Miniprotein binders against o43075. Designs and how they scored, part 27

Target 1, 293 residues: o43075
Amino acid sequence: MNALNKIPFTRALYHFSRFRSFTTSGWIMSGHNKWSKIKHKKSANDQARSLQIGKLSQGIILAVRQEGANPELNMRLATLLESAKKISMPKSGIENAINRGLGTAGSEGSQVHFIEYEAMHPSGVGLIVEAVTDNRARAASSIKHILRNHGASLSTVKFLFSKKGKVEVNLPPEKRDSMKFEDVLDDAIEAGAEDIVNRPKEYIDEEDEGEFLILTEPSSLNQVAHHFRSKNYEIKDSRLIHIPLEETAIDVPAKDSVREDIQKLIDDLYENEDVMFIHLSILNSHFLPILDE

## First folded at step 16 (miniprotein)

Design a28W
Fold by ESMFold2-Fast, scan of step 16:
Structure a28W (fold): chain B 293 residues (1-293), chain A 101 residues (1-101)
Amino acid sequence: as target 1 above (293 residues)
Amino acid sequence: SPEEISRLQDKIWELYERVMKLRDEIYWLDREGVSPEEATQLEDEVRRLYEEILRLIDEIERLQKEGLSPEEARELRKRIQELEDKVRQLEEKLRELRTQS
């Protein structure tokens, strides 16, 4: 592949992560009833785990329906199954979700729907909320209610974005110290990727975020993902994404009160059982250094 | 009834999803060389459908809280059916345009 036909750019995803505990310092508390604390903590963790299992189940059903049950050929399914393994989702639950996706469970009432809700925040930031649900009316009503609580309203905002495929990767552990950026770039060019972004470590906060973000044309997503997997990269995520257009993106500095308002909205949306992913029309260049050469 | 309002809500959100998909399809038809005049007309039509859907969503929510009379339910069903017919017609037109290109 001729490298001159491809120009690397250095741009991270402009979206806030799910529920993230904001801690400025570790707090050491002295307590005498450790068992009560353990029980309470376990209950909260069980509730969060239950929500995550529900979301993973819906995601698996949809992934299988769209692209089949073979994780070797379905990279989205592969990443969802890894997530399920990490939270110790029961094997029976995973198998049931796969069977529902294939239609072999024999229940038409188990059908899930993929819906994108578009909204505008008072700050001028556009949002695209991806939802997967077995109940359209419930999902739509609850999501609309959350939007309204934060002053946001349904509005067409997709034209503020460009639809791309993204593959998040980490270098193989065995090759971590031997591979350089240029080696990754060469693999990306060979795969037919459009762009590559080297994510600074301070911006890697989630399990589905990798050291390198590979951008593709939407139709080339699977081809590029399979190529990186064949080279033994660790695939952290593979999905379609809406990337904000630079000319209309809102720059929201960390000190701006708008950032806190938007983060609260995003946190509330991710607590909803039907919400899978959120795209924001935000460009924050102050926190996204441009890699030189 | 609660079941009737639930069915109306499900149908209107189904139409929302379909209209948003049509908007995406029209965007790509414009890029693939349909005439600028035809693309603009299609964009205007899908925008009008979207606006009507948002109005109906708000009205159904309001009537659910205030109480829905049998007459209001019949009028809503009629308006939703007319909207569905318009969405289906646009879907058919776009399918024909895609298979020509």
Scores: ipSAE 0.318, ipTM 0.730, lowest interface PAE 4.0, mean pLDDT 75

Design a30L
Fold by ESMFold2-Fast, scan of step 16:
Structure a30L (fold): chain B 293 residues (1-293), chain A 101 residues (1-101)
Amino acid sequence: as target 1 above (293 residues)
Amino acid sequence: SPEEISRLQDKIWELYERVMKLRDEIYKLLREGVSPEEATQLEDEVRRLYEEILRLIDEIERLQKEGLSPEEARELRKRIQELEDKVRQLEEKLRELRTQS
């Protein structure tokens, strides 16, 4: 009955201690959202901006279709709208995407499809590639071609992962000097979270990454996210993720050539117009950044 | 025709999505405590569907490069329809399992 029993204290401390055991050198890898890296690499290119706008549009359509058009109630939509504002996406484009998601712009709007492609790399690293597309055949053919160019092939790999909800948060601005990890842990337990990870500040480099990563059961994601918002935390992201199982996850530092090969594959995949997110069966891939240098 | 091949490709990738969703549902049921025998049967069935889909994807890709005869198109449509029927049957079976306690 006690909400404090929702999170295993030993497991929360284990994640914290385990994370601190890693070096800050360029061997550390994480893999899911590389949107900001694509932006930084191509900020001067109109084609890169067009690609980002296209991806954000598809993401907004999907988010609205799944959880409605109110960003106060749809945390994923709120995050995507924030990203759209940062790249100065036209207001008319945002409104059109929301209307397509609602089905109110039914005249000649193509339906978008959400597809997860599962693949295995020769190194033994499994990938789950999230795609959002209005052309299923184009997405499938191009993604399969990219995988093939890197020696990867379609394969069932979900057994290498556990599906979880994640909420990325920053402390409430007014409480930064008074709140400690134990206070955040108490709020997480109260919300019904499964686990909490305190990310060292040097590993926070993406817009959708916060100081604390809150892990939830998939069905509890919205409940936990809304609880943290009610406590005035800044919500950086709220979404479903595939977390690698520790028993089968690949340790990247033991295979430096694998790190370079996987990074090239990830870069090529994120260049594709339909690819939204990539999950890797690399040890702690959701907690540490992928470092190019 | 290019239009016929595009329709076949779209259909097979639709079935790919549906089989992946069925596998996810089967994995959820396994976590909720179905019998080991039931689990093995469901896993084997979805695995066979997945493997057949991958074979059809490769075959359609090959025929797109070589050219597709009307007879080959009819055979592919038949195989895809049979596969869709199997996917639909498994979808219905899982819906029934979710309504049983």
Scores: ipSAE 0.211, ipTM 0.658, lowest interface PAE 5.1, mean pLDDT 76

Design a30R
Fold by ESMFold2-Fast, scan of step 16:
Structure a30R (fold): chain B 293 residues (1-293), chain A 101 residues (1-101)
Amino acid sequence: as target 1 above (293 residues)
Amino acid sequence: SPEEISRLQDKIWELYERVMKLRDEIYKLRREGVSPEEATQLEDEVRRLYEEILRLIDEIERLQKEGLSPEEARELRKRIQELEDKVRQLEEKLRELRTQS
């Protein structure tokens, strides 16, 4: 029997239509600028590696504080530890970050803060800058300085976005040749996901990106992620994201000078030690060089 | 002193985070069915707090470059305290509204 036999006819057609619509626009709905991340990771110098280790350390501390030190129960921690392993982060550094996240009485050095800075670029592009820092004033001053250098200013921009959970997955290795998109879709529906995007291999640019991007309600993120793990999917990333609202998203490629300016702003922000992630109110499928022309 | 300016900056950015959290909670209340009039009033309140924070950020940055007199430090502490009191009041108001659902 097929998936349609499990769901009332009307609901089955509604769910398939909904997921299929997202599949064609999924590239457009991503708020993350991959270009800044690619540029940052290409740097092979010691300064860039030190910066990456510092950011991973802060991320591990935060992940442990939020959901504990067991990577089998904390998928965000598990993916951060895998990333740390791939860049050959010292084991002592990883252990120190985990211990700081667990918190020790009188441990001022283990106190990190998660902060979202909202800003508007003169082009009308909104930015949400995620920072993790042990020094609020330093992070705020540095980020504000970078924004100002590009004409951007602090402004309320969350109304340009929808907050969602995302789970990036790869097919279970043992089912790679037997699972079709419809099977993944069935697992997503069963898990309570809102949407699914099939990512062609040529568009998998980052280590934390999978073959499938599953979108969830924010409150359902852990439920959906655990469901996919229980089905033996490889979890590449699990986190909250800000997705641009299509009606207010800006098509940056229509103006080359604006695209270049925004790219430089994003690059400068990612070079900051406290910046973890940037969300942009742009149609990201139009921001990639192949799609920009 | 540099230590005094640093402490004031830390406090201002702490209040920024609290105001942003309040704004997110107000957005949630609007979606969950609080009256449009009440939601608009709460949004106006949090917007005024946000604008005061931006003014304080600009002022402390200016004073960091020009130097901070004892009188200017006293005025900034007063404004920060008034802002903190307003933020706390709005936090309590939203907490009370949540417990009514």
Scores: ipSAE 0.000, ipTM 0.443, lowest interface PAE 11.5, mean pLDDT 75

Design a30W
Fold by ESMFold2-Fast, scan of step 16:
Structure a30W (fold): chain B 293 residues (1-293), chain A 101 residues (1-101)
Amino acid sequence: as target 1 above (293 residues)
Amino acid sequence: SPEEISRLQDKIWELYERVMKLRDEIYKLWREGVSPEEATQLEDEVRRLYEEILRLIDEIERLQKEGLSPEEARELRKRIQELEDKVRQLEEKLRELRTQS
């Protein structure tokens, strides 16, 4: 239990559990996708819109560079393109981002980097901040500054998490009134998923967030995502995530001031142009949100 | 110069990324059953490199605000090069460990 970035390797190995196929989960994944809240904000503010477009552009460049320009084969690209359409991103901007991802073996698009910054908050909550940037020094310096403003510091925290795949889905439009949870569960099992989480409706942003979170082994992510797409589910997100280990996760309801402090830090981080996603070592139970508002 | 300090910042953050990747690789070796003694030694090495990188990041940020002399830039380049050599050596050691299997 050391706050000096020391990983207790011996203890970490004995804490590891291998995930098996599960029916349901009584906890919510550590990665709260605040990105959907930011990009979905109904703001006439040109700054907010420019921020959203900039993040989507960087994300599209990276997704194309990693897995190609065909959204039928690249599920991450498919979800980013849907997000771009929802905020009415100019088609020329989308095409430019795709082209930069494709033809950049010697151009500026080749400079886009995916970086994970790890940090520890004074409360003991670990954070993994995903960034996509064409300027690593700027991104790192600005993120470090935001962390510092909230008392957090760079620290190695991945030992507090388990890496999983996440496919976030909504029911097929034509079947939303006829399909039950058991049917979704059957499709998840058939796809080779490890677990399924059904979020309470009051905590779902229906425009950007999926009703069901399908957890997978990292190597099975694409297989599971394609299976749900083949069944006409609406894919809201498909990505790798870091899920907090139950043994070291912080129970936020027991520390109200911590919840508020973390919320402010998360909000400031998502206002940064390079920040794409944040993972927290906070445990949630009974499908309740870890952080409210 | 502003251009020179920008190059130093880019290089140190590149080393940060490489050290974090090495940490992830060492963690995988822990899971695959490398000896506890060897894994602990590798963890200590990567942690020391990480801490040295964080110190240099802070120093470069401080000098960016206060101004960077040619002599300070030369000393920083030397320290960053020494760090890069240490990171490369650890990368090579881990690559050899993977190759032996």
Scores: ipSAE 0.477, ipTM 0.810, lowest interface PAE 2.6, mean pLDDT 77

Design a30Y
Fold by ESMFold2-Fast, scan of step 16:
Structure a30Y (fold): chain B 293 residues (1-293), chain A 101 residues (1-101)
Amino acid sequence: as target 1 above (293 residues)
Amino acid sequence: SPEEISRLQDKIWELYERVMKLRDEIYKLYREGVSPEEATQLEDEVRRLYEEILRLIDEIERLQKEGLSPEEARELRKRIQELEDKVRQLEEKLRELRTQS
């Protein structure tokens, strides 16, 4: 045996033990921003730009609400502002979104509230629903009604998850043909990341998902994101997420009726105007109907 | 009255947000080196408060459909005040722990 044969075996074992929880397509696909889901369902060409501006506005509100209005300390906000410039979003729209996130808008009805709604599905799948709303009572009543219609009940479920930072990146344009996974892994380790996932192209939402998903401790999120940016990676997204704990995550097979029940619940929740993001305690790579293989 | 139910809903959602913030602060303290035993006890207290909030949300929603009597309004205000007192006590305990490190 030579050194080359030993290195690939050792790397494969290391990769398997570190990345197993995050290589499932069900986990990767579940938890998409609602606007990505709605845009694909309602693909009217005339509305595509309005939906992009709406998505950016809601994303800015949420990012500011969660981590403040300073782009230097809030990389999610920084990337959203960069996207807003590329889309030519009006400055007044950007300012309004930031002010709504801070709760400093000029009228009482324009203030926003952030709600995390926790629920348990009869299948044992826990879900965390992130909502941004100017009317807490309306959001609570409608979200609860949707949950109840699908048999889900309010319950504390955050113990089923670990709170982490995620940075979605694409390779630097100049290095797309020359960089290997090992090079990206080295950059991630140098940045102080916890884990890295190489996402297959068929599971990428081009607007806010990258080729690589970098996982961090929550407090290291901005540090890691800045490191990747300094090495000329394209930052597609940077935010806090809830990832399922492997020991309590539910494995939902591709052809299981439970997967269809959960997908219908997710679809109904994302149709709610206040719902922004959903986290599921599922590690199954075939959870979503379009992710059979 | 509809106005009274609305005020009770606003108050319970305010307490929900405060409890969620306390949970996040407890996890931060755990990462900063507070003992696992103390962090677990604080987490358990927050979980119990969250469960009380969920029960109150259910009752307020039910009463919104059936109409709220003065007796029921008084009982809800009392339970919400007791819950607020417990939340305030935990907020003060966490503030003390943070300044001690």
Scores: ipSAE 0.000, ipTM 0.215, lowest interface PAE 15.5, mean pLDDT 70

Design a31K
Fold by ESMFold2-Fast, scan of step 16:
Structure a31K (fold): chain B 293 residues (1-293), chain A 101 residues (1-101)
Amino acid sequence: as target 1 above (293 residues)
Amino acid sequence: SPEEISRLQDKIWELYERVMKLRDEIYKLDKEGVSPEEATQLEDEVRRLYEEILRLIDEIERLQKEGLSPEEARELRKRIQELEDKVRQLEEKLRELRTQS
């Protein structure tokens, strides 16, 4: 009935936040009014691009360190390189990040660390904040500061989640007209996937979201991702995620002030240079609740 | 004059909106079966157009503070016209590529 209730809450909040940071609404009057808005959007876009390049660089370093420099064998690296291409990240920056991941950068530089910060919001919503940083003290200090500004505090919250692998895919271009959901389901079962979610095209809002979300055991993630790639599916994303447990997940209504408070916290966290992803203990926050019938 | 600066700002804003629309359309194109080489060329071209718009915005803000001479106004109009021509050419190229249905 309500289209917004069908979109994963975490994705909907992140996407909405990013759009709001760069909106140019209220264009009813003079050319000077339009010009004021474009100047704001220009500054925000410049800052956002620089921030995204920094995050992609850190992500590439980590991906290469974990699974090597071959994008054909390293699905996470492949998706990060595609993202880097779309924002026109300088080739020298990409090459430098790959070399740092391989440990072939000149003298031994600062290492990149993957850190998960666990926090509790006053509303009872738990957060897991994924950070990739070359400075653990800076990341900890700045993230704690953001959390504190919104009344949230560090607390153990992983018990509110189940750790899963996810693979976001689009159908192979050459088979788009011939493949049905049952064919995708068969490929998922053959790959050893646990579940499949069919995402209607009107609810695909992020570049890393595909037509199908494939859920796996964490240890099976690479196996499942490679299987779909071998069948010529387009891989949009492949990563570990924290899915809220139904018994403790909070249902946050659209009109609740808590939704606005959480949105502001998420906005501030994603503007931080070290923050890569945020998991929320909100019902259906990571995927659509609808299966293809 | 203030009126001349306002007209130039309005034209740049129009071109900004068109370039942003082209960027969105081009980013979808590589997933619709065009060659990787063609997609990369189109992505590079729209990025260059976007960067030129940002430079024009900075230049007009500078001239607004310092005062705009007739010669500077003529040069800005020329650069805006060249940008408009490039935007129109890219719009036409995308229409040709998408004329399959």
Scores: ipSAE 0.000, ipTM 0.380, lowest interface PAE 11.2, mean pLDDT 74

Design a31L
Fold by ESMFold2-Fast, scan of step 16:
Structure a31L (fold): chain B 293 residues (1-293), chain A 101 residues (1-101)
Amino acid sequence: as target 1 above (293 residues)
Amino acid sequence: SPEEISRLQDKIWELYERVMKLRDEIYKLDLEGVSPEEATQLEDEVRRLYEEILRLIDEIERLQKEGLSPEEARELRKRIQELEDKVRQLEEKLRELRTQS
């Protein structure tokens, strides 16, 4: 495919996939009777669902504001609406978010802001925190507080990353048995993609991850996403991402206490209502590249 | 020559330290009146400087193994000088912005 400018994409993608596994798992403290355990679990699930609905609402408002209300023309909106459907978000909530995103000329409408906070962890790991918020001061204050609690401080870290577009896809349902990797590669080349990675099942950790990851130049993201959609691929996600540069990425071994420190930071950040995504400059020493054959 | 390679390495490490200092200073700027466009431009400038430093480090590591021709030395010195000029320009721009806050 296209010439690589900085690092091997297969290596970058593997480390990117690995850092995604840092996000997860609410543990419930045991020691109460069965009723108390059930009440705690229900409350935690209700809070987690409420938080997810809030984040989806903010994401929908922003996506509509940026690219309009037609999901056929707005891939980000299409994926957010699919996520909302999966968690059974009320139709009224979805319609309200779309209407807030549309606004009317001269009306107040929705005033949500997309902000990237850059920070450095004491381990040398850089992070970029994507936030969508209707209150910039609250978001800044709360995110800075979380960072400080984990010893991290605001610092420029974008130079540790390469900005790319990503399109996560699954094979067209009717062609699952007939399409081979070479066919997907041909479609990616035709679309103008920079790289393609076949993700083994064991590396599919998130719902927005597909069988194939298509990497693009940032300016080509929509072109590539629309091309795959026109070929009837299932689009799992389409967005801009920050891929860590291999030369400066920090290697965090599995048993290192730093891994636990970073995981706790990430967990605390994702509990914040304004935080949408986190990019980490982490490299795994047991890297196994997903090779294009 | 080994002496020439050593001099180039020293200069690149000097520029690396200066770029890292600029990066930290750009982020710590809390200036009323700096537009989002100007802030983005400063971030892009320091990122491009950092990327050039990484490329120069890689090339010097390669040349340590293969040997350095006079033509390669001339090209490296030119790239390093261009990098230093850009670093100095950004340092001056940042000093001016700090003075106006």
Scores: ipSAE 0.000, ipTM 0.096, lowest interface PAE 22.3, mean pLDDT 72

Design a31W
Fold by ESMFold2-Fast, scan of step 16:
Structure a31W (fold): chain B 293 residues (1-293), chain A 101 residues (1-101)
Amino acid sequence: as target 1 above (293 residues)
Amino acid sequence: SPEEISRLQDKIWELYERVMKLRDEIYKLDWEGVSPEEATQLEDEVRRLYEEILRLIDEIERLQKEGLSPEEARELRKRIQELEDKVRQLEEKLRELRTQS
């Protein structure tokens, strides 16, 4: 059980506050110093919102293309639609993205590409950058530029990671007070999962992360996700991830200059409209609390 | 006068907040079963209101530096009143749509 509870993951790298924060304006106004501040903040919020809507649109197109337009059967699509609802993405935009994924009217000649860029940072940390783009040349050029600005370069780094499926779940509502970890573990074993992680409450993003992270072989992802749904678990997310191998993962202590350099690189990459997720070959026990504070 | 410019800025800011609230409500209404065509029309309307507010903000900032003539003040008050009327009309339209569903 102890070994099963201690699998590595890079949760903090999937989400940064700046990508989720749409400031809703319930502000109390006093004095005219607010005038310039509000105008500037509004423009910044609109830009951030536009970027996030663009990323969600591309993600929806890809999810639909891969597994169809029914969110009941496509867990990734269901999760993206929930995220779209949270940021008040227009339904017309969502429908357009779904239609483009299906290749129906309104998406003629439009193509979306899923690309993984592999890079090495001077510290020895490997990066896998997941991008979704309608323009491969633009994505490659802009991402290379960002990498170069931080001393990183394109390189083969997949050997530093293990590809796994993940299913994020919450306990069934009716069994929340009665189910123990052992019960969840039994369901995971029956489903054919490889590992299970019980997330500390402080590291849970309630939008797309559950109390339990179930790891699977890539080919078993849908089987495991459907098994948990059949047991009335709430599915928060289901997707493929890259988990760093412990043998080659870099230990980056708090307040190290390398940590600051890598954080700046991650921030710059996530500001790019094509970037969806970044995976780092960093030992999770030393990096997660820093990114989540 | 500085007092006149201050009053106009406060009114424009009030309208800014109302338009942002309308934008949020329109996006939420779209999720409640409004057709994509109706939703797109409402989104375009609120976007136009937002863009006019940004133009008014820019103009007031310019006039603070250059000084505000009586003619410019009348024109600006007229535009603000027209904008307020449009915001009110859209607010009423959204209230009707919500009460029908």
Scores: ipSAE 0.000, ipTM 0.232, lowest interface PAE 16.1, mean pLDDT 72

Design a43R
Fold by ESMFold2-Fast, scan of step 16:
Structure a43R (fold): chain B 293 residues (1-293), chain A 101 residues (1-101)
Amino acid sequence: as target 1 above (293 residues)
Amino acid sequence: SPEEISRLQDKIWELYERVMKLRDEIYKLDREGVSPEEATQLRDEVRRLYEEILRLIDEIERLQKEGLSPEEARELRKRIQELEDKVRQLEEKLRELRTQS
């Protein structure tokens, strides 16, 4: 089936949300053992924070360049600024990124670019790697090297996905106990949304996840997001996403070694300073073990 | 000072690319049947080099915002040179391993 179903979509989005984490402690083990202990916990935290700050800086620069410096009018910027404050990014760093977005000219090393790298893993899993970089050559070189380390190669894979807009929302604070799903659905229909999913409490474990996921056509993303904001919903995230097509999606790899290699590939990619998000052509929610936060 | 920072960023980028190439080469060496212990040590060495590059990137970004003194520039050049020496040593070690039976 080419069409997205609410239940399969909920599972797919949950896994994609886990992949959006800039850094989580350790890596996931097979069975009920969730994480190996980090040998140098303090150093790992410091390195993780530096990486997150660098990525947020690049994201802010791009968001400001694309839609301006006013977070009331720029949903992506608003989300990135919230993330920056949650990790205690210095105010001077945030201000510098905003100013760079406003003032960065088309000279070498001053432009910020959004690039999607398409790759295929030997297991048949397709990847779309979102990168934001001020150095295209460095990003291409480093990402290709990481892919090669895991036997993956650049390959056309967008045909494995459906491109959608997604908006993550929480109910308006004053209406939290009075609004029902039908009320949210009416708002979504009025906004021109394609679908809506009520996220169970167990699936809300990322800071960019809301109580409701609203799916849109890509061109309608901003329209839908602004509509929900105009009705005082809290916007947790607003972005384009590549959702795997059911008919071509890979189930969880049969071998633990293959699954572990894909996980390490994703981890290695997220350690790259230019990598912002990774989309995988899998539908099975068991591909990566779900973490209890 | 801004031109000095740009040159330092270029050097760090060069070292980043070389470290990524070393990771690729270590992966190939592992596939070719070098001992698991040797492969693990080489991977750990390249990991430490990568981590130092990330620290240098973070520090130079911070100093770019705050302003870079001539003394801080000299210290950064020293750290970059030390890193370059370590990268060269690892490159040499891998070359020897690939050419020896």
Scores: ipSAE 0.000, ipTM 0.127, lowest interface PAE 18.4, mean pLDDT 71

